VH-VL binders against q9rc53r339to534. Designs and how they scored, part 29

Target 1, 196 residues: q9rc53r339to534
Amino acid sequence: AQTHEFSNKLNTISGFLQLGKIDEAVDFIQKERKIQQEWIHFFIERVNDPTVSAVLLGKISQAQELGIDVDIDPSSQLLTPLQERQQELLVTMIGNLLENAFDALLASGIENKKIYISFTDMGDDFIFEVEDNGPGIPPQLMESIFEEGFSTKEGTHRGFGLALVKKAVHELGGAIFLEEGELGGACFVLTIPKHE
Key: E = the ipSAE of ESMFold2; O = the ipSAE of OpenDDE; V2 = 0.75 times the mean of E and O plus 0.25 times the DockQ between their complexes.

## First folded at step 13 (VH-VL; framework fv_trastuzumab)

Design K5 (at its last look DockQ between E and O 0.73; V2 from the best seeds 0.78)
Fold by OpenDDE, look of step 13:
Structure K5 (fold): chain C 196 residues (1-196), chain A 118 residues (1-118), chain B 107 residues (1-107)
Amino acid sequence: as target 1 above (196 residues)
Amino acid sequence: EVQLVESGGGLVQPGGSLRLSCAASGFTFSNYHIEWVRQAPGKGLEWVARISPSHGYTRYADSVKGRFTISADTSKNTAYLQMNSLRAEDTAVYYCARGGFRWPFDSWGQGTLVTVSS
Amino acid sequence: DIQMTQSPSSLSASVGDRVTITCRASQSIYSYVAWYQQKPGKAPKLLIYAASRLESGVPSRFSGSRSGTDFTLTISSLQPEDFATYYCQQHYSWPRTFGQGTKVEIK
């Protein structure tokens, strides 16, 4: 799937060039460049941890290749330094939450797939949220989805990923739970205390 | 300097409509949320609605759902609150404020008075 | 919805007094509580956010603390300009909710 989007973009550029549409080709390239630069600028200003930034940026790229639109709340901020173990586990948790969202969205068949990410270090706890516009999680499954080996027909990979996230966040003395989001799908919330 | 300026308040009959505006300056409009908070005469504060101008996500208090619509024009750095089907209990000073994800309201406008009366 | 139960509704104090206002959340909201000061005919002003962080420009006599779901605003030595109504607010979840307010009056 990753190779398809890249190939599609190259094909588009190639198409413009073959048609003698040089200006359109240049505009297309500039647009893509601008988007990338905007993300980089955002992370430089709002996230002081390069590893976390890199993971998020990678996942955003992956999402784009999958046809998933990712947005980050522009008021999001992570400037408080993370401890080494916090960083390691946060990266793992973010990765798994986003993968879980990808799986849910891809299985849903929804045309306008969206993910909304928010995070803050304002309080005594780091808060990280991943929300999608997928089918959501029924109330009766809200506890079970975090159990190891639990899988729903809609997501063969959900059981282990979320269980890992739960384990990781608990190791940090934090919590994971579901909240009502703005997109209509699942909204996972991670809370991690800044200090042990 | 961060500044928010409300306008559009006034007297309206029950069932009527008003549109409030919140003009923002002194900060990057799209990096924050805009909030509406109202205060009935002699009463406390009540949150009304929120918008994230960058992507247009909105939230409403149950008391105004279906009647009020919050919007934003990023080109004008202005947020709006369209109020329809107004009721007497909607009478209040309406404030706009700057917020964010899990943020307090760190900047407030001066407020604009909305009076719903027959 | 998260309820913020604020107490007392009013209090009388003198200049120089230590004043304490309390707000209890109906559920865990971690440290995401703000305190506002409002004077008659004016908009609220942010004093404290994240339970204990002092907003820029706010005098150091104001402080906030947390114990579980109990939050406290303290004015160490009340000044003449501090007579006002104070509100707690949770800035954790939606809808945003405020306490009922505490009017601090001159004795």
Scores: ipSAE 0.822, ipTM 0.909, lowest interface PAE 0.6, mean pLDDT 93
Fold by ESMFold2, look of step 13:
Structure K5 (fold): chain C 196 residues (1-196), chain A 118 residues (1-118), chain B 107 residues (1-107)
Amino acid sequence: as target 1 above (196 residues)
Amino acid sequence: EVQLVESGGGLVQPGGSLRLSCAASGFTFSNYHIEWVRQAPGKGLEWVARISPSHGYTRYADSVKGRFTISADTSKNTAYLQMNSLRAEDTAVYYCARGGFRWPFDSWGQGTLVTVSS
Amino acid sequence: DIQMTQSPSSLSASVGDRVTITCRASQSIYSYVAWYQQKPGKAPKLLIYAASRLESGVPSRFSGSRSGTDFTLTISSLQPEDFATYYCQQHYSWPRTFGQGTKVEIK
């Protein structure tokens, strides 16, 4: 039933867009997700890819339901068109990085759970950054977190999520790093060449 | 159209304090980073501090950590640099600049001179 | 911190000459390099960002290029108004870091 309902919602959105009814598509999305107008305005202005926008909006709504405060650096931009394969893999990578952050924060017992997202298309490489204020990654585990089946907690998604991100970014000729962020937790950075 | 105007520079003695202001106009203040860059007389450029005004996240150069505090008032479109425990080495022209996540500095103020001397 | 090594520190050229200034990053910064022009008593002015993108209003005689961690600013035909000091800057990470500067003098 959930799968059929999801498909109907996607068809409704697609129908509005195909008819040039952009405002109606936005209204439908807002009603089906508890998303404030400010987030919709941000994504319309700063992200010129509807699939990436939809994934981010969906994950932000999910975070709100989980009691996780999500900030996006307002200078973030993705206005450069993505190639089809870049879009497909980027959506997968963003989703998995955010799920990893959700899982880490929910297991941590930390109050005031936070995620900070930043991205840019200013150079010849796209750069995406996802950080949280969770427990971070001990230096001893840094290489292990990308291995298939790794998990400090139960869950098949945790065991494959970061390994999938690493495979996906390498298919695009890019890389994934851990960097020091502002929140004290994990800070994952993706770099993806625009042309390769 | 984009404007950044620094103020608050002047002569102070070592150990003193000074507060710089950066008044912004012509753009949506909370959508950008505001950063401070300084230039000692006859020297090159040195980044000092950054704030993301929308969320208040800050970063500092090691040379100023613990002594300088960057802040912003989004209702006034103004960033501030509170400079405490000033040293002779802090003598410079201080510029504020507009930036962003992995962006260049695309707009600069005129600079304000800070001289730390007894 | 990422070091930006700029050369030469100074050069002298005639109007109409082609001028080349180079900058090397101490580690990979992808294409995230900017070039600024600074005239005496004035703030720096952005010329080039992301290694090769020309800022709006900058004359087309200015161009930038990248080879690995080596970055180049080129002025194809030097004009009298181009005497200034030029700085490269990485805009990949914080702290932002600048090259030491290149003073271009008209011979």
Scores: ipSAE 0.758, ipTM 0.880, lowest interface PAE 0.8, mean pLDDT 88
ESMFold2 (binder alone), look of step 13: mean pLDDT 94; pTM 0.960

## First folded at step 14 (VH-VL; framework fv_trastuzumab)

Design L1 (at its last look DockQ between E and O 0.90; V2 from the best seeds 0.83)
Fold by OpenDDE, look of step 14:
Structure L1 (fold): chain C 196 residues (1-196), chain A 118 residues (1-118), chain B 107 residues (1-107)
Amino acid sequence: as target 1 above (196 residues)
Amino acid sequence: EVQLVESGGGLVQPGGSLRLSCAASGFTFSNYHIHWVRQAPGKGLEWVARINPSHGYTRYADSVKGRFTISADTSKNTAYLQMNSLRAEDTAVYYCARGGFRWPFDSWGQGTLVTVSS
Amino acid sequence: DIQMTQSPSSLSASVGDRVTITCRASQSIYSYVAWYQQKPGKAPKLLIYAASHLESGVPSRFSGSRSGTDFTLTISSLQPEDFATYYCQQHYSWPRTFGQGTKVEIK
């Protein structure tokens, strides 16, 4: 997936150059450089787990290819070491939550697609939040969306991903739920106890 | 050293407007949340508003929604609270405070007094 | 909104006494409770965050604990400088909410 993203960026640069759009090519490169540097700096300072960092970075890149703007609350912090199983399942959960957000946003037709990620290790529980500015989740579906095999007319894959997330977080003794976010779409919250 | 300095408080009539400022220093402004918290004379603490300077997302207490606007200028490391349609019950010392995602208020300004009276 | 019910509203104590202040949350907020000290004419000062974490520079005689939705601030041995008003606050959800406060007075 990352190789595909890289290839797409190179193709974009090549396209600008072939069209004689040198300034656009330069701007594109500079923008990508800046973004990359900023993210690297952020993850080095705020996330102690390289695997989690890599997954988030990969998803950010994927989102960019899809025309989705992803940001992370700059006060976010994950410096507490994760247990092996916690790490494995957290990566799975993050991946699925973001994929779910991607699907929702792409189906919505919204012009300015946005995902906002926040996380903290301050308390006795890890909290991880994924919010989008999509259509949201109707109240009547808030329970059903986590059921295995649940499908809405808008997409058959959403139910499986969220069901997996729910299963994973429960294995860790945590919980997943929806909160009212700031972007108007769905806001998924993961809570994971640091210790059983 | 982390420092927050409020200014702009004063006496205003009911229905009037006032703009408070919170000048921040000693930390990366955009890496935190800025809050306003008020305290009426002899009363407890009440959260008023929050802004994430990095992207401008805001939240308000129900008591001030539609009347108060929190904003931030990252170039000046300053947060603002525009208060319109002021009421007597808005009389309080207004503090700005630093926070974050699921974070407490770890730094406070000295506060500025707002008095709404005819 | 999440209500933080703080008790007692006031208490009298002597230097050296053990002081306990309690806050009960109206719903689960995990461990996301802070405690503040405020002296007259001064801004609140953070003492404890995340229920039991001592803020840097705060004396070790201050401690916080959690039992479900019950949170407790304890001063193991009250000092003269500890006479003040104390507030609990949830930093879990919006809006942020405070307890009513507890004034600790000299007996």
Scores: ipSAE 0.831, ipTM 0.916, lowest interface PAE 0.6, mean pLDDT 93
Fold by ESMFold2, look of step 14:
Structure L1 (fold): chain C 196 residues (1-196), chain A 118 residues (1-118), chain B 107 residues (1-107)
Amino acid sequence: as target 1 above (196 residues)
Amino acid sequence: EVQLVESGGGLVQPGGSLRLSCAASGFTFSNYHIHWVRQAPGKGLEWVARINPSHGYTRYADSVKGRFTISADTSKNTAYLQMNSLRAEDTAVYYCARGGFRWPFDSWGQGTLVTVSS
Amino acid sequence: DIQMTQSPSSLSASVGDRVTITCRASQSIYSYVAWYQQKPGKAPKLLIYAASHLESGVPSRFSGSRSGTDFTLTISSLQPEDFATYYCQQHYSWPRTFGQGTKVEIK
């Protein structure tokens, strides 16, 4: 998705130039350069795992194509080395949590779609948090959303992603649960012990 | 050198208002969370409020909800606590503190005294 | 809200003593406990975070440990500058909450 997003940006620049809007083209280029530099600087400083960095960058790009504003808490850090199995399963869990948030936001009709990601390796557990400003999870459904095949009648997604996340986090000896977030939607939290 | 400097404390009558400031330096302000923590005379510590300047979202202790508003001006590297409808139990030294996602308070200001009394 | 029950409320000790202060969380907070030192008229100072991690510049005579929801601050050999009030604090969930404090006094 990174290559496709790049082509779209080139088409936007070309459109401005074809219409004789040179100042607008220059402004667009400057904004895109600044955005890329900010993400590069963040991942160099705060995330010491190239696979996790790549998944997060890829999901940010995907969200932009979907009209979803994704951001990462700048105090986040993942500097502790991951074991191979931790990395593999964490990548799967992050991807599925973000896809679940995308699906919920797209089905909701909410215009100002937001996702906020936070993580830390400060303690004896890794903690990852993904929250959105979508409709949230009613209390009566909280246990059901992790069951294989769960789906709401209003949605089209098949509900395997959260079941996979729960299985993956339990394999690592951790847990997944919902917390009260700041955006008004769902706030999923993963806790993963560093040492089994 | 990380520094947090509070100002704006003083004597206020019950029902009055006061605005505290927390001037920050020595770190990138929008990369951290800013908290207010208070300590009544001779008592322990109580967390009051937090702002995340990166997106502006806030959290409040139940004891101050609806009366206090935390805000930040990233262009001035300053956080504020607007305190309205003050009560005697709000009398305390108010500290500004730096944090992050599930972080401790790793840096504190010197505190500013707020006294709510007739 | 998570209650942090700290004990003792005060203790008397001599220079060179080993002292321990305990803090119990009312529910799981993983390792997310900090310990602060506060001297009269001064702001709190972070000593320990995430239960056992020593903050930069803090003397190695300070240490922290965890057993389930029980957390301990240990000063291996008390120094004159260590007479102060100590607070535990959970930094896991909202609201952030502190223990009641432990005043360490000269015997």
Scores: ipSAE 0.790, ipTM 0.897, lowest interface PAE 0.8, mean pLDDT 89
ESMFold2 (binder alone), look of step 14: mean pLDDT 94; pTM 0.956

Design L2 (at its last look DockQ between E and O 0.89; V2 from the best seeds 0.69)
Fold by OpenDDE, look of step 14:
Structure L2 (fold): chain C 196 residues (1-196), chain A 118 residues (1-118), chain B 107 residues (1-107)
Amino acid sequence: as target 1 above (196 residues)
Amino acid sequence: EVQLVESGGGLVQPGGSLRLSCAASGFTFSNYHIHWVRQAPGKGLEWVARISPSHGYTRYADSVKGRFTISADTSKNTAYLQMNSLRAEDTAVYYCARSGFRWPFDSWGQGTLVTVSS
Amino acid sequence: DIQMTQSPSSLSASVGDRVTITCRASQSIYSYVAWYQQKPGKAPKLLIYAASHLESGVPSRFSGSRSGTDFTLTISSLQPEDFATYYCQQHYSWPRTFGQGTKVEIK
């Protein structure tokens, strides 16, 4: 997926150049550079786990390729060391939650697609939040969306990804919640105890 | 040193409007959430509104939704609370406060008094 | 909304006394409870966050604990400067909500 994103960016640059759009090419490169630098700086300061950082960065890049704007709460912090199994499952959960958000947003047809991510290691539990500005989840489906094999009539396969997330978080002794967000779409909150 | 300084409080009539300001210094403004918390005379604390200056996301208490607007100017490190359609029950000392994601209010201003009375 | 039921509303104590204030959350909020001290005419001051973490600069006689949805602020030995009103607050969900407050008065 990362290779595709990189290839697409190169193709975009090449396209501008072939069209004689030098200024646009330069602007594109500068924009990408700036964004990348900012994200790297953020993760270096706020996330102690390189694997988690890499996954988030990859998903951010993927989102950008899909035309989805991703914001991370600047006060987010993950500096507490993760256990090996915690790391493994957290990466899985983050990946699936973001993919679920991507699918929902792409299916919605919303022009200004947005994802908001927040996380903290304060207290006794890790909290990870993924919110989108998609259509949300109807109350009658809030339980079903976590069931394996669940598919909405809209053709979204949210059930498999979310079921995996639920299983993973439970293995860690945590929980997943659907809460009201600020963007009007779905807001998933993961809670993971630091210690069993 | 982290500082939050409120201003703009005063006496207004019911139905009137007032704009409060919170000038922040001593920290990276965009890395935190800015809140307004009010306290009626002799009463407890009530959270009013929150803004994330970095991306402009806002939340409001139900008691002020549709009447109050929180905003921020990152170039001035200042947050604002535009209060419209003021009511007597809005009378309170209004505090500006700082927090992070899922963090408590670790820094407060001195507060500014808003009195709504005919 | 999450309700924070604080008790007692007031108490009288002497210097050197052990003081305990309790807040009960209406639902699970994990450890995301803060405690504030407020003196007359002053802004609240953060004492404890995340149920049991002491804010920097706060005396060690202050402590916080959690049992399920019950949260407790303890002052091990009350000092003259500790006479004030104390508030609990959940910093887990929106809207942020406070307890009703506890006024600690001199006996």
Scores: ipSAE 0.486, ipTM 0.818, lowest interface PAE 1.1, mean pLDDT 91
Fold by ESMFold2, look of step 14:
Structure L2 (fold): chain C 196 residues (1-196), chain A 118 residues (1-118), chain B 107 residues (1-107)
Amino acid sequence: as target 1 above (196 residues)
Amino acid sequence: EVQLVESGGGLVQPGGSLRLSCAASGFTFSNYHIHWVRQAPGKGLEWVARISPSHGYTRYADSVKGRFTISADTSKNTAYLQMNSLRAEDTAVYYCARSGFRWPFDSWGQGTLVTVSS
Amino acid sequence: DIQMTQSPSSLSASVGDRVTITCRASQSIYSYVAWYQQKPGKAPKLLIYAASHLESGVPSRFSGSRSGTDFTLTISSLQPEDFATYYCQQHYSWPRTFGQGTKVEIK
């Protein structure tokens, strides 16, 4: 995903240059550097796990390439050390939740695609939340979205991501469920015990 | 050093309006959630509303939904509660409080009294 | 809405006594319970959060514990300045909700 993101940014710069739009190319380069620095400072302060920080930063960059605005609740914190298995599975779950949000937003007709991420280590459980402003989950599909291979039967690529998240969180003794969020779309919540 | 200072309370007639202010200092205002919590005389605590000032996301208790509006001005480090269509049961001390995502209320102001009476 | 059922509504105890106040949540809220102390005419003060974490500057005679959806605030040796009303509050789900309060009176 990093190489695809980098290639897209190079293509954008090349496109501006090929069209003779030099000021636009310069502005794009300056903006990308500033965005990267601001996110790095946030993660240094609020997330004490470089692997989780890296996956979040990579997914934020991917979302920007897709035209999706991603924000993180600035009160979020993940400063408690993760056990090795928790780290491995949390990275997988974060990635899959964000990919599912990307897919839902890209399939929608919504103009201003948005994702909001929140997390905390305040209690005995880690809580991680991903929400979007897409169409949400119809009540009749609530149980089905976690089933392996679930899809709306439109393509060769089946929806395996939420089933993987459910298996991963269950291995950690936690849970995944839906809540009503701030944005009017789907709001997935992970709860993960810090200790068994 | 974290401080929250409420103002704007007073006596108002039923059906009237009042705007409360919560001036914050000693922390990065846009990094936290700001709440209003009220306490009727001699009664317990009731959460009223929350704003995330960075993005403007709001939540309201059912008892005030449609009548109260919480807002924030990050340039002034101040949150507001616009209270419309006031009722006698809105009589309370209104506290401003700070939290974060699924946090307790870790800092409180001293409160401002709102009395709704003819 | 999650109800927080707090008991007792009041109690009277002597200096040096161990005092316990209990709070039951109507559904799972994990460890996300706070306890506040409120003295007459003053704002509430956070004592305990996440069921058992002591807020900085709070005396160590205060402690909190959890068993399922049952939560307890304990004052190990009651002091004269502990006269106050105590509230539990869940900080997990919307809306945030409080217990009805427990007034602690010193004999």
Scores: ipSAE 0.764, ipTM 0.887, lowest interface PAE 0.8, mean pLDDT 89
ESMFold2 (binder alone), look of step 14: mean pLDDT 93; pTM 0.950

Design L3 (at its last look DockQ between E and O 0.88; V2 from the best seeds 0.83)
Fold by ESMFold2, look of step 14:
Structure L3 (fold): chain C 196 residues (1-196), chain A 118 residues (1-118), chain B 107 residues (1-107)
Amino acid sequence: as target 1 above (196 residues)
Amino acid sequence: EVQLVESGGGLVQPGGSLRLSCAASGFTFSDYHIHWVRQAPGKGLEWVARISPSHGYTRYADSVKGRFTISADTSKNTAYLQMNSLRAEDTAVYYCARGGFRWPFDSWGQGTLVTVSS
Amino acid sequence: DIQMTQSPSSLSASVGDRVTITCRASQSIYSYVAWYQQKPGKAPKLLIYAASHLQSGVPSRFSGSRSGTDFTLTISSLQPEDFATYYCQQHYSWPRTFGQGTKVEIK
């Protein structure tokens, strides 16, 4: 069905990346997920990690299919090389933060669904932000949202996305927290030291 | 060469309005953030407002919220600061500055003087 | 708001002196501190960002360092063009905030 075809296409992308065939992965993503050329140009210039670029491009395409407007702050940069473990965990964390934002927006009554992504490697820490214009997180729930199974009563998802992010960022010696954002919803911030 | 040129400063009465302009050149305007930073005579620096021109996201200092509006026209490479309900304490040199996501202010204009007095 | 406490407020020095200026943040801002130089009637000029990174075109006699929330600007051998006011600024969180300034005067 459509889910099996989607999974096969993701495996194809992963295969290209594992073989170092970046041009083929890009071409495949553009053709199958309707990725705009402007995004690919941005990632070539601003992001030196092809795996992080591929995850972001894939999530942008997914958001477009869901009717969610995703933007990246154009001053964002990730030009400092990632260690292999940093790359692996960062990809997982970005993916989970974006999936949580998708879920929150799709469950909401917000008409103009938006996600804004920002990142920098300017200092001694990598900083990544994922923000949405959804309902946000009440301050009294902030500690609870990072615990395993906080939203498992919904019964249709596994309930470990934010807990997984917290465990992953702590493995890298970093932190995750909420800030006031541009959009009025949730704004998750990851800080990851370049050298632990 | 990166260049920021402010204009529109002058003398206004309390309660009045004034619009400042910041004309940018030498860089891709929509790739950066544009800020206004002010300095009262003989005093230090105070950040006032920021816009991200590509998407229109804005931030304001508490001292100016509700009275000042930052905007940008990417077709003209120009940012604006509309200042309403001006007060004597708004008297300052207003600088336009370039930044980015958690960046310093890496380029500054020469500033334009706003004087609010009876 | 993050308070940036800068000291001293002024100092007198001679050409060739080593000058140090300190700035303390009221909470963690990681390495996200900038230092600016401002001469009378002129706009500030970025010297250092992210605590220790020297901006392009700035002489190597300027350096910055960090210890926790304490930040230092050092001029290793003061030159005649270095007499100015210096500001620290955190570029981590909103609102962006500056120290009160340090005026470096000729003795």
Scores: ipSAE 0.790, ipTM 0.893, lowest interface PAE 0.7, mean pLDDT 89
Fold by OpenDDE, look of step 14:
Structure L3 (fold): chain C 196 residues (1-196), chain A 118 residues (1-118), chain B 107 residues (1-107)
Amino acid sequence: as target 1 above (196 residues)
Amino acid sequence: EVQLVESGGGLVQPGGSLRLSCAASGFTFSDYHIHWVRQAPGKGLEWVARISPSHGYTRYADSVKGRFTISADTSKNTAYLQMNSLRAEDTAVYYCARGGFRWPFDSWGQGTLVTVSS
Amino acid sequence: DIQMTQSPSSLSASVGDRVTITCRASQSIYSYVAWYQQKPGKAPKLLIYAASHLQSGVPSRFSGSRSGTDFTLTISSLQPEDFATYYCQQHYSWPRTFGQGTKVEIK
């Protein structure tokens, strides 16, 4: 996924250059550089797990390609070491939650698509939150959305992401639930105990 | 040293307006949340509002929604609380405090008194 | 909203006494409870966060514990400077909510 993103960015730059849009190319490069540097700096300071950082960075890049603005709460911190299984499942859960958000936002057709990510290692549990400004989840579906095969969208192989997340978080002795967010869409919260 | 300094408190009539300021120093302003917490005379603590200065996301207590506006100027490391349509029950010492995502209030200002009275 | 029911509202104690203050949350908030000390005319001071973590600079005689939705602040040996009002607060959800407070007075 990261390789595709990088390739897409290079293609964009190449496209500008081929079109004689030098200023746009330079602007694009500068913006990308700045964003990347800022994110790298953030993750170096706030996240001690390189795998989690890499996944988040990749998803941020993917979001950008999709025209989705991603913010991370600047007070977010993940410095407590993860167990191997915790890391593996957390990466899976984060990936699926963000993909779910992408799908929801893209389907909504809203112009200013936004995702807000927050996480903390304070207390006895890890908390990870993914919020979007999409249509949200109707109360009637709040339980069903985690069932295997459940999808509000047409298509094959949909509706398994959230089910997988639920399964994964339960394996870790944690929980997934919806809360009221700040963006008006769906706000998924993961809680994972630090110790079993 | 982390420091928060409130200002702008005073006496106002019911229905009036007042703007409070919270000047922050000693830390990276944009890395935290700024809160307003108030305390009526002889009463307990009540959370009022929160802002994340980095992206401007705000939250309000139901008691002040539609009347109060929290804002921040990152260039000045200052948070504000614009209070409109003030009521007698808004009389309190107003504290600004530093927080974060699922974080307690780890630093407080000295507070500024707002008195709403005819 | 999450309610924080704090008890007692006041207590009298002597220097050297063990003091215990309790807060009960109306729902699960995991360990996201803080305790503050406030003296007259002063801003609250953070003592404990995340139920049991001592804030930097706070004396070790202060401790916090959790049992489900019950949270406890303990002062192992009350000192003269500890006479104050104490508040619990949940830092889990919005709105942030405080307990009613406990005034610790000299017996």
Scores: ipSAE 0.866, ipTM 0.940, lowest interface PAE 0.5, mean pLDDT 93
ESMFold2 (binder alone), look of step 14: mean pLDDT 94; pTM 0.954
ESMFold2, look of step 16: ipSAE 0.755; ipTM 0.877
ESMFold2 (binder alone), look of step 16: mean pLDDT 94; pTM 0.953
OpenDDE, look of step 16: ipSAE 0.863; ipTM 0.939

